# Ledger of designs, part 204: VH-VL binders against NAD kinase (nadK)

Target 1, 268 residues: NAD kinase (nadK), of Syntrophomonas wolfei subsp. wolfei (q0aze0)
Amino acid sequence: MKIILVNNRFKENTEKKAQEIAGQLSALNVEVIIDNGLDEPYAGTVDFIMVLGGDGTMLRAARRYGQRAIPVLGVNMGTVGFLSNIEINELAEYLPLILREEYSLEARMMLEVAVFQQQSLLTRVFCLNELLLRSNSPRMLSFALEISGQKLEPYRGDGLIVSTTTGSTAYSLSAGGPIADPQLDAFIVTPVASHIINKRPLVVSPEREISLHLLEEREAIIGIDGQIKMDFGAENRVLIKRAPHPLLMVNLKAKPFFTSIDRSLQRQ
Key: E = the ipSAE of ESMFold2; O = the ipSAE of OpenDDE; V2 = 0.75 times the mean of E and O plus 0.25 times the DockQ between their complexes.

## First folded at step 14 (VH-VL)

Design EE10 (from EE1 with heavy chain F107W; framework fv_oberotatug; at its last look DockQ between E and O 0.47; V2 from the best seeds 0.66)
Fold by OpenDDE, look of step 14:
Structure EE10 (fold): chain C 268 residues (1-268), chain A 123 residues (1-123), chain B 107 residues (1-107)
Amino acid sequence: as target 1 above (268 residues)
Amino acid sequence: EVQLVESGGGLVKPGGSLRLSCAASGFTFSNAWMSWVRQAPGKGLEWVGRIKSKIDGGTTNYAAPVQGRFTISRDDSKNTLYLQMNSLKTEDTAVYYCTTVPRYGYWLAFDIWGQGTLVTVSS
Amino acid sequence: DVQMTQSPSSLSASVGDRVTITCRASQSISRYLSWYQQRPGKAPNLLIYKASNLESGVPSRFSGSGSGTDFTLTISTLQPEDFATYYCQQSYDRPWTFGQGTKVEIK
């Protein structure tokens, strides 16, 4: 068995823990690769991914490895979030189950985000939470939203979020989006400070495609999962689709999502 | 109501074959890991084998006494679990129970049981 | 294989009694231990999972404790419907194994 440990090198506690766990796994004849974000994603085949840290680390792991159909376990290390399944102090207890493959999987839809310059593809990214289009100035944006070729009325505001249901409890929520069942596949389209006060969030079928472009010469930014940033201008287009493969999140223990929402949100 | 109903038990000669069925209702069968547990007359419980859900790979595991002779399978479209028993032995005589572990439930326990079906292997 | 040994194999008790059944594993199984009740002629019912978690619908007079190798099922106040055979089961390692059972009989 080969396992990737994903941690954050900027968090010393996760680095130390990764080394410790690596040692433990090695003692059990498990091959371990540590990914602390410094290097490119490991290109070799692996059987399991263990994410040590919070939601941010999980998002990075998802972007790096989510398209490879590998089980991904979130191990919380003292943070509050929605993407971890067990706590670090529980790992020892569940490790035998992991090694014996006594776990279930939960498929989480990811976004496929493609950014174009005219007709040329600039970049394609898969992400677990959301794409954000926002103004890069104090001025509002005017942009066009199309859903499956249907042109909506122009948007005017600070920006727009296109989120997965997983991402519904992230930035989308702060922007006034609905909380969505993570077991549901859907797009959540949430306006950010819309000039139209009653502009409502949209719940969109995962079978549809979403496209965005600016209607004026303004400077904007595309953000992905709050970790990737790129400039976005009038000559750019963004196309958002359901990723062809979901993230396979490991479920070692039942976590009541809805009963823990209030507690989790109050701590953020 | 959640329910498991076994069928297919009966009398069979040593070396014979028998196929048990378990009809599930009242829960999302396709998400459940299913197991067979048997109980010889007047004896304790014995785990026979398990099949995972399709999303979790649909893999099977068996107890050593039945390994190579028994096969567990499932038809999610029919909400049915199967136990194909070949090369039956007298020691296979038992009530066979269908059990489940619902997805996102108690992964390590059998929370739902059928009423069982009796298999008698005798010459 | 992990061997599960229950004690006692049988006991006699009266309604209202406190009953304690123990289960010992041949090796550490952490908390991957379940308890089942089987009434005569019936299928087993889950009572406790993960050593100490009470299954939904099970009366609160049932409780489980323990970790590692030693586990205990307790019935605080025995009721008439509690006369049955009880089994522990480990799910730490395959094959999953049961204890030999403890028959609780009426005194």
Scores: ipSAE 0.797, ipTM 0.895, lowest interface PAE 0.7, mean pLDDT 93
Fold by ESMFold2, look of step 14:
Structure EE10 (fold): chain C 268 residues (1-268), chain A 123 residues (1-123), chain B 107 residues (1-107)
Amino acid sequence: as target 1 above (268 residues)
Amino acid sequence: EVQLVESGGGLVKPGGSLRLSCAASGFTFSNAWMSWVRQAPGKGLEWVGRIKSKIDGGTTNYAAPVQGRFTISRDDSKNTLYLQMNSLKTEDTAVYYCTTVPRYGYWLAFDIWGQGTLVTVSS
Amino acid sequence: DVQMTQSPSSLSASVGDRVTITCRASQSISRYLSWYQQRPGKAPNLLIYKASNLESGVPSRFSGSGSGTDFTLTISTLQPEDFATYYCQQSYDRPWTFGQGTKVEIK
């Protein structure tokens, strides 16, 4: 069995724990690949991904590995967020279930984001929480939103968020979007500081295609999960679709979503 | 009220076949992991096999004595678990119980049991 | 395979007695141990999971303890309905295996 162990190298306690856990797994004839964010994602086949840390570390793991249909377990190292399942101090007792694949899976929708310059594809990325379009100058943006070829009236404001239901408790919430049950598949489209009074958040079928482009020459950026930033200008268009594969999150114990909302939001 | 009811047991000659059914009610069967456990007359309990829910991969595992001869399947539209028993041997004579295995929290204990159905294999 | 050995194989006891049943695994199984009760002519029912967790609806006179290889089921004050056969079961590694049973009989 081969496992990727994802940690955050900027948190010393997680790096030390990652090495400790890797040693324990190696003693059980488990091959371990450590991904601390320094190198390119491991390209070979693996059976399982273990994420040591909070929601941010999970977001990186999802972006790197989420389209490979590999089970991903979130292991909490501190205050519980929305994406961890077990505590680090419980891991040893859960290893028999992990190593023998005696666990259930929960699918979480991801976004596929394709950015174009005119007609040429510049990049394709996947994200778990959201895409943010925002101004990169003091001036507001004027931009067009199309949903499955249906053009909405132009937007004017600081930007727009397109999130998954998993991302509904992240930036989308702060911008006025609804909290969504992560077991639902949907897009949540949330304006950021809109100067158009009746532009409310939209909940959109996951089968739709969402397109954004600027209507004026302005400096803008596209943000992905709050961790990747790309320049975006009048020559660009972004196309957002449901990703081909959901993130497969391992469920070893129930985590009550609704009773955890306030505690988890403190970490934003 | 959670209920598991086995049926289809009976007398069969060695080499024969038999299919057991387990009708489930009172819970969401399609989410459940299900197992068969047997008990020879006057003897202890023996795990036969387990099937996961389809959303968890629908995979099956069997104890060595029945592997290749028994097949566990499920029909979620009918809330029914099946055990197809082929190439039966006298050693397969037992009461067969249908059980649930909670997907988490119980560490693979068998929490709910049916009342069992008797299979007798004799010439 | 993990072998589960129960002791004693049978015992006689009176209502009100404290009863202790032990279960030993052939290798460490952490706390992946469950206890079941089977009354005569009835199906088994779960008493304890994760070595010490009492299943819903099971009287508090039942308790479990242990980790690793040695486990104990205790009935603090035996009641008439407790005359039955008790089985331990490991779920650490497939095939999941049961002890041979401990029959608790009225004296």
Scores: ipSAE 0.652, ipTM 0.858, lowest interface PAE 1.7, mean pLDDT 91
ESMFold2 (binder alone), look of step 14: mean pLDDT 93; pTM 0.948

Design EE11 (from EE3 with heavy chain F107W; framework fv_oberotatug; at its last look DockQ between E and O 0.51; V2 from the best seeds 0.69)
Fold by OpenDDE, look of step 14:
Structure EE11 (fold): chain C 268 residues (1-268), chain A 123 residues (1-123), chain B 107 residues (1-107)
Amino acid sequence: as target 1 above (268 residues)
Amino acid sequence: EVQLVESGGGLVKPGGSLRLSCAASGFTFSNAWMSWVRQAPGKGLEWVGRIKSKIDGGTTNYAAPVQGRFTISRDDSKNTLYLQMNSLKTEDTAVYYCTTVPKYGYWLAFDIWGQGTLVTVSS
Amino acid sequence: DVQMTQSPSSLSASVGDRVTITCRASQSISRYLSWYQQRPGKAPNLLIYKASNLESGVPSRFSGSGSGTDFTLTISTLQPEDFATYYCQQSYDRPWTFGQGTKVEIK
């Protein structure tokens, strides 16, 4: 068995723990790769991914490895979030189950985000939470939203979020979006400080495609999962689709989403 | 209500074959790991084998005494679990129970059991 | 294989009694132990999972404890419907194995 440990090099506790766990796994004849974000994603074949940290680390792991159909386990290290399944102090108890493949999987839809310059593809990214389009100035943006070729009325505001159901409890929620069942596949389209007060969030079928572009010469920014940023101008287009493969999240213990949502939100 | 109903048990000669069925209702069958457990007359419980859900790979595992002779399969469209028993032996005589653990439940324990079906292997 | 040994194999008790059944694993199984109750002519019912978690619908007079190799099922106040055979089962490693059972009989 070969396992990737994903941690955050900027958090010393996660780094130390990764080394410790790596040692433990090695003693069990498990090959371990540590990914602390410093290097490029490991390109070799692996059987399992452990994410040590919070939601941010999980999001990075999802972007780096989510398209490889590898089980991904979130191991919380004292942070508040929605993407971890077990606590770090529980890992020892569940490790035998992991090694024996006694775990269940939950498929979570990801976004495929493609950014274009004219007709040329600039970048393509898969992400677990959301794509954010926002103004890079105190001025509002005017931008066009198109869903499966249907042009909506122009949006005016600070920006727009296109989120997965997983991401519904992230930035989309702060912007007034609905909380979505993570077992549901859908796009959540949430306006950010819209000039039209009655502009409502949209729940969109995962079978549809979403496109965004600016209607005026303004400087904007594309944000992905709150971690990747890039400039976005009038000559750019963004196309959002359901990713071809979901993230396979490991479920070692039952975590009722709705009964814990209030607690989790209160802690944030 | 969650329910499992076994069928297909009966009398068979040594070396014969038998196919058991387990009809599931009241839960999302396709998400459940399913197992067979048997109990010889007047004896204890013995795990026979398990099949995972499709999303979890659909893989099967068997106890050593039945390895190579028994096959567990499932038809999610029919909410049915199967146990194909070949090369039956007298020691295979038992009540066979279908068991399940719903996904996101207690998959390390058998929370739901059928009523069982008796398989008798005798000359 | 992990061997599960229950003690005692049988016991006699009266309604109202405190009953304790133990289960020992041949190796550490952490807390991956379940307890089942089987009444005569019936299928087993899950009582306890993960050593100490009470299954939904199971009376609170049932409790489980232990970790590693030694586990205990306790019935605080035995009721008439509790006369049955009880089994422990480990799910730490395949093959999953049961104890030999403990028959609780009427004194």
Scores: ipSAE 0.803, ipTM 0.896, lowest interface PAE 0.6, mean pLDDT 93
Fold by ESMFold2, look of step 14:
Structure EE11 (fold): chain C 268 residues (1-268), chain A 123 residues (1-123), chain B 107 residues (1-107)
Amino acid sequence: as target 1 above (268 residues)
Amino acid sequence: EVQLVESGGGLVKPGGSLRLSCAASGFTFSNAWMSWVRQAPGKGLEWVGRIKSKIDGGTTNYAAPVQGRFTISRDDSKNTLYLQMNSLKTEDTAVYYCTTVPKYGYWLAFDIWGQGTLVTVSS
Amino acid sequence: DVQMTQSPSSLSASVGDRVTITCRASQSISRYLSWYQQRPGKAPNLLIYKASNLESGVPSRFSGSGSGTDFTLTISTLQPEDFATYYCQQSYDRPWTFGQGTKVEIK
C-alpha cells in the first residue's frame, strides 16, 4: 500500500510528527510520500491520503489531490475543525481499519474555478470551501453575476462568495450565508457588504455555471479557500462549475455534523 | 424493532445451487454493511463473506472455502441481502446466519444476527 | 490467517460461580476482538466488542479484558440463562475468524 502524508511544516509543529508517523507506517510495509507543501504534488499512483493537521491543511490536500478520487483521512493534531475525523493519539488503533480499507467514504462537492484574461485561460484551480471576489481598495466593486447565462441585476459592494456546502461554515457564514448540510451538492452565493437590499444569498443547483466579471475598472482579488490570492481586474472573468470529482473523505468514526455545529464553530 | 429473517434453506445435492435471502427491517438497510456467517451442525462459527453498502463502494469479500462459488448481493429497494451458493459441497452443510457489521465504533464486530436457515448438501 | 484458540473447550459450573474464559490469538490483534453468546438452538448474540466494551442490553456481570494476543471473558455471578456456548472472534484481518467455542454447562 502507498499513501501520501500531508502536513504543514509551519503549523502545529507537524513536521516532526509526520516523520514519526511515516516511520511507523514504513515499519508496517506502507510506502509513504510526504507532502509538506514545499514540493510539487506527487504525480504517481497512490491508494490513500492522510492529512495531519487542521482544516487549512485539508484544504491544501483537497486542492492538490481532490480530483484524483483517492480516499482522504483528516487526522486532528490540535484544534478540531470541520474536516478531521480521528485524533492523532487514536491513529495507531485505527490502522487495521485503514490498511484493510474497512472504512466509510463521504463525498464532498468541490468547485472548479477557471480564471480568464479576455479569451485566454489564465489558470484553473479546484477548491473545497469557496471562491471570494473582493475589493482590493477602499472603493466598492460593481460586478456582474451570471448563472447559466442568466444575467442578474448588477452587484455593488465589497464582493461575493461562491461556496460549496462544505464551505458554508467558513467565510460564507460570516457574510450572512446559511449553514448547509455538507452532504448536499449546491453552490451558496453570498454577497459581501452589498449596498443593494434585494441581493440576498442564493442556493444554486450544482449543475449551473457561475460567471463573474467587473463592470468598471477596480482593483479586486480572487481568493480560493482563504489560501490562494489572485489579482482580478476589468480584463478578467471567472467561471465556476462543480468539479469533475468530489473529495472522498474517510469516516472511521461517526462525526454527526448537526450535533457538533456549535462546538466546531467556536473553534474556528 | 431491528430484525433479520433468513429464508431459502433446504436440501440440495452436491454440485447444486441455492439462493438464500435475508429480509431486513427496523433500520436503514441501504446504509448497512452486511455479512453471512455459517455453523455446521454441532460445530463452531465460520465467517462466509461481507458486503459493504453501495455508498461505501458495494465491495464484497469472501472466505477462501467459498470464494468463486458464493456471491453476496443486496437489493436496497427490497431491504434484502442475498447469498447465491453454487457448486455446493457436503461441507457447505450448515445453518447460515445473516448479520450486520457496524461501520463505526464496533471495529467490525457482528452486532445483529438473524435466526438462521439450514442448508443441507447431501445425495 | 489469524487462529483463535479458546480455553477451556468446555466447563461445568453452578449458578453463582465466577466463570473465566480465555481466548488466544496466533498474532497480535490489538483490541479487535469480540465475544458472542449462543444459547442452545438459538442464534449467537454479541456480548463484548473492542475487547472490553459491553453491548447495549448485556448484563453488567459480563466483562471482557485483554489486548494483543490474550483475552478474557468473565461472568462474575453465573445465572441460569448463561449456560451457553461462548465464542471469541477477531476482526483485525480478513478472514475474520472465531475461536472453537467454550461450552458452559450445568454442574
Scores: ipSAE 0.701, ipTM 0.875, lowest interface PAE 1.4, mean pLDDT 91
ESMFold2 (binder alone), look of step 14: mean pLDDT 93; pTM 0.948

Design EE12 (from EE1 with heavy chain G58Y; framework fv_oberotatug; at its last look DockQ between E and O 0.65; V2 from the best seeds 0.00; counts 0 for: pae E 2.01 > 2)
Fold by ESMFold2, look of step 14:
Structure EE12 (fold): chain C 268 residues (1-268), chain A 123 residues (1-123), chain B 107 residues (1-107)
Amino acid sequence: as target 1 above (268 residues)
Amino acid sequence: EVQLVESGGGLVKPGGSLRLSCAASGFTFSNAWMSWVRQAPGKGLEWVGRIKSKIDGYTTNYAAPVQGRFTISRDDSKNTLYLQMNSLKTEDTAVYYCTTVPRYGYFLAFDIWGQGTLVTVSS
Amino acid sequence: DVQMTQSPSSLSASVGDRVTITCRASQSISRYLSWYQQRPGKAPNLLIYKASNLESGVPSRFSGSGSGTDFTLTISTLQPEDFATYYCQQSYDRPWTFGQGTKVEIK
């Protein structure tokens, strides 16, 4: 069995723990590839991905590996989040289930984000939580939202979030969006400080295509999962679709999402 | 409230075939991993095989004595688990139990059991 | 395959006795052990999972202990309904295997 072990080398003590776990796995004849975020994603075939850390490390793993249909396990290193399944001190007891593939999976919808300049594709990225369009200047942003070719009344304000249901507890929540069951597939479209009072968050079928472009020359940024930034101007358009593959999250323990919401949010 | 009810047992000759059914109620069958366990008369328990849920790909695993002869399947729309038994041997004579395997937290213990159905293989 | 050996194969006891049944695995199985009770003429039912966790609805007189290769089921004060056959089972590695059983009889 071959496993990618994902950590963030700059998080306190995660590098040491990753090496310790890799040694334990190697002693069990498991080949381990460590991905600490500095190198290109491992391109070879693997059976399993283990993420050591919090939601941020999981987001990076999802962007790097989520379209490869490989099981991904979140292992919490101390900060309770929404994307970990087991605690680091439980890993040894659950390891037999991992090695023998005796675990269940949960599919999490991802976004496919394509940024264009005129007709040309500039980049394609995937994300687990959200795309943020926001102003990069003191002036308000005027932009158009199209859903499956249907143009909505123009938006004015600080920006817009297009989120998955998994991302509903991230930036979208702070901007006034609903908490959504992560087992649902949907887009959640949440305005950020809209100057147009009738703009409400929208919950949109995952089968729709969402398009955004600026209506005025302004400096804007698109953000992906709060971790990647790209310049966005009047010459650009972004198309957002359901990604071809969901992230396959490993469940070794029950995840009581609804009974744990308050605990998880107050510890963010 | 939670119930598993096996049926389809009976007398068959060696080399014959039989299909067992297990009707489930009181829980969300489509989310469950299901297993068959058998017990020869006067003897202990023996795991036969397991089928995972649809989300987990309906993956099946079998004990060696039945591999290639028995097939576990399920119909989630009917809340029913099946065991197709082909090329039956006298050593397959047993009470066959339908069980659940919790997907989480139980380390693959068998938590819910049916009352069993007797399969007798003799000439 | 992981072999599970129970001892004793049978025992006689009186109501109120403390009963101990042991289960040994042919290799380490961590805490991947469960215990089942089968009353005469009935299907088995789960008593203990993860070596020591009591299943919901099981009386507190039942307890389990052990890890690795040696495991114990204890009934602290035997009751009339506890006369049954008890099985351990490992779930560490397929095929999942049971011990041969321990029959607890009235003396």
Scores: ipSAE 0.616, ipTM 0.844, lowest interface PAE 2.0, mean pLDDT 91
Fold by OpenDDE, look of step 14:
Parts: sequence; structure tokens; C-alpha cells
Structure EE12 (fold): chain C 268 residues (1-268), chain A 123 residues (1-123), chain B 107 residues (1-107)
Amino acid sequence: as target 1 above (268 residues)
Amino acid sequence: EVQLVESGGGLVKPGGSLRLSCAASGFTFSNAWMSWVRQAPGKGLEWVGRIKSKIDGYTTNYAAPVQGRFTISRDDSKNTLYLQMNSLKTEDTAVYYCTTVPRYGYFLAFDIWGQGTLVTVSS
Amino acid sequence: DVQMTQSPSSLSASVGDRVTITCRASQSISRYLSWYQQRPGKAPNLLIYKASNLESGVPSRFSGSGSGTDFTLTISTLQPEDFATYYCQQSYDRPWTFGQGTKVEIK
């Protein structure tokens, strides 16, 4: 068995724990790769991914490895979040089950985000939470939203979020988007401070494609999962689709979503 | 109401074959891991095998005494679990129970049991 | 294979008694131990999972404890409906194995 330990190099506690766990796994004849984000994603085949940290680390892991259909376990290091399944102090108890593959999986839809310059592809990214288009100035943006080729009325506001159901409890929620069932595949399209007061979030079929572009010469920013940032101008377009593969999240224990949503949200 | 109902049991000669069915209702069958457990007359419980859910790849595992002779399968569209028993032996005589666990609960305990179906292997 | 040994194989008790059944694993199974109750002619019912968690709907007079190799099922106050055979089961490793059972009979 080969396992990737994903941690955050900027969090000393996760780095130390990763080394400790790596030692334990090695003693059990498990091959271990540590990914602290410093280097490129490991390109070799692996059987399991263990994410040590919070939601941010999970998002990074998802972007780096989510397209590879590898089981991903979130191990919380004492933070508040929605993407971890077990606590670090529980790992010892569940480790034998992991090694014996006595776990269940949960599929989470991801986004495929493609950013273009004219007709040229600038970048393609898979992400677990959301794509954000926002103004890079105090002035509002004017931008076009197209869904499956259907052109909506121009949006005017600070920006727009296109989120997965997983991401519905992230920035989309802060912008007034609905909380979505993580077991549901859908796009959540949430306006950010729209000039139109009654502009409502949209729940869109995962079978549809979403396109965004600016209608004026103004500086904007594309944000992905709150971790990737790039400039976005009038000559750029962004195309959002459902990723071809979902993130396979490991479920080792029951974690009720709706019964704990209020508590979790209040802690954030 | 969550329910499992086994069927297909009966009398069969050694070397014969039999196919058991388990009809599930009252829960999302497709998300559940399913197992067969048997109990010889007057004896204890013996795990026979397990099949995981679709998302987990329908992975099957069997106890050594039935390995190579028994096959567990499922039809999620029919909410039905199967146990194909080939090359039956007298020691396979038992009540066969269909069991499950909740998808997002405790994965390694049998919380739901059927009433069982009796399989008798005798010459 | 992990061997599960229950003690005793049988016991006689009266209504109101405190009953204790033990289960020993041939190797450490952490807390991956479940307890089942089986009444005559009936299918088993789950009582305890993960060594000490009471299954929904099970009376609070049932409790489980232990970790590693030694586990205990306790019935604080035996009721008439509790006369049955009890089994422990490990889910630490395949094949999943059961104890031989403990029959609780009326004294």
C-alpha cells in the first residue's frame, strides 16, 4: 500500500504529525509520500490520500489529486470545518481499517474551471468548492452569465460565485447562497453584492455549462477555493463544468450534515 | 420500516447448487454494505461473506469454508442481495441470514437482520 | 483468524440479577467488537457496537465495555425478555468472527 500524507508546510503541527504518521506507516510496511505543498503533486500511483489539517488543506489536496479517483480522508487537526471525517486523535483507532480497506466512500462533485484569453486556454483547474469572479476595484462589475448557451440579463455587482454543493457552506454561504446537500450534484450560482436587490442564487443542473465574461474594460479577479488568484479582464472568459470525476472522500464514521450544520456554521 | 426478507432455502443434495435472495426495504439499499451470516442447527453464528456498495466497487469477501463455492452479488435496481451456493456440502446446512449496516453509520456491525432461510444439504 | 472466546458458555440467573458476559479476542481488536442477542427461533439483534455504544432502541440496562482483547457485556437488571443467547463479534479483521455464544437461562 502507498499513501500520500497531505499537510500544510506553514503549519508546524501538521508537518510534525505528518512525519510521525509517516514513521508509523513505514513501520507497517506502507510506502509514504509527504506532500506539504512545496513541490509538484506526486505523479506516481497511490492507494490512499490522508489530509492532515483543515478544510483549506483538503481543498488543496482535492485540486492536486482529485482527478485521480483516489480515496481521500480528511483528518482534522483541531480546526473547524466540513471536510474532515475523523479527528487526529482517532487516527490510531481507524488506521487498521484504512489499511484493510474497511471504509466507505462518498462522491463529491468538483468543478472544472477553464480560463481563456480570447480563444487560447490559459489554465484549467479542478476544484472542490467554488470559482469566484470579483471586482478588483471599489466599482461594480458588469458581466455576462451564460448557462448552456442561454444568456441571462447582465449582472451588475461586486461579483459572482459558482460553487459545488460542497462549497455551498463556504464563501457562497457568506454571500447569501443556499446550503446544499453534499450528496446532491449541482451548481450554486450566488451573486456577490448585486446591484439588483432581488437577484437570487441559482441552483443549476450539473449537466449544464456556465460561462462568464466582463462587459466592460475593468480589472477583475478570478479566485478558486480562496487559494488561487488570477487577473481577469475583458478579453478573458471562464467556462465552468462539472469535473469528469468526483472527489472520493473516505467515510469512516457517521457525520450527520444537517443536524450539525448550525453548530458548525456558528463556529466558523 | 427497515426490513430484510430471505428466500430460496430448501433441501438439496451434496454437490448441488442453490441461490438465495434477500429483499430489502425501508432504507437506501444501494448505499449499504450487505453480508450473509449462517447458523448451523444448534450452533453459533458464522460470517459467510460481504459485498460493498457500488461506490465502493462492489468488492466481495468470503469466509474460507465457502471461498470458491459461494458468490455474493446484488441488484440495486431491485433492492436484492443474492447468495449463489455451488458444490454444497453437508456442513453448509444452516439458517442463512441477510444482514446490513447503515451507509453513514457504523460500517462494521450488523444492525439489521432478516428472519433467515433454512438450507439443508443431505443425501 | 481472530478467535473470539466467550465466558461463560452458559449461566443461570434470576430476574433482577446483574449479569456479566466476557469476550476475549486472540489478538487486539481495538474497539471493533459488537454484541448481539438471539432469542430462540429468532434472528440476532444488535445490542452494542464499537465495544460500548448502545444501539438505538436497546434498553439502557445493557452496556458494553473493554478494548484490546477483553470485553464485557453487562445487563444491570435482568428482565424476563433477556433470557437468550448472546454473541460477541469482532470486525477488526476478516474473516469477521463470532464468539461461541453465552446462553442466559432461568435459574
Scores: ipSAE 0.838, ipTM 0.912, lowest interface PAE 0.6, mean pLDDT 93
ESMFold2 (binder alone), look of step 14: mean pLDDT 94; pTM 0.954

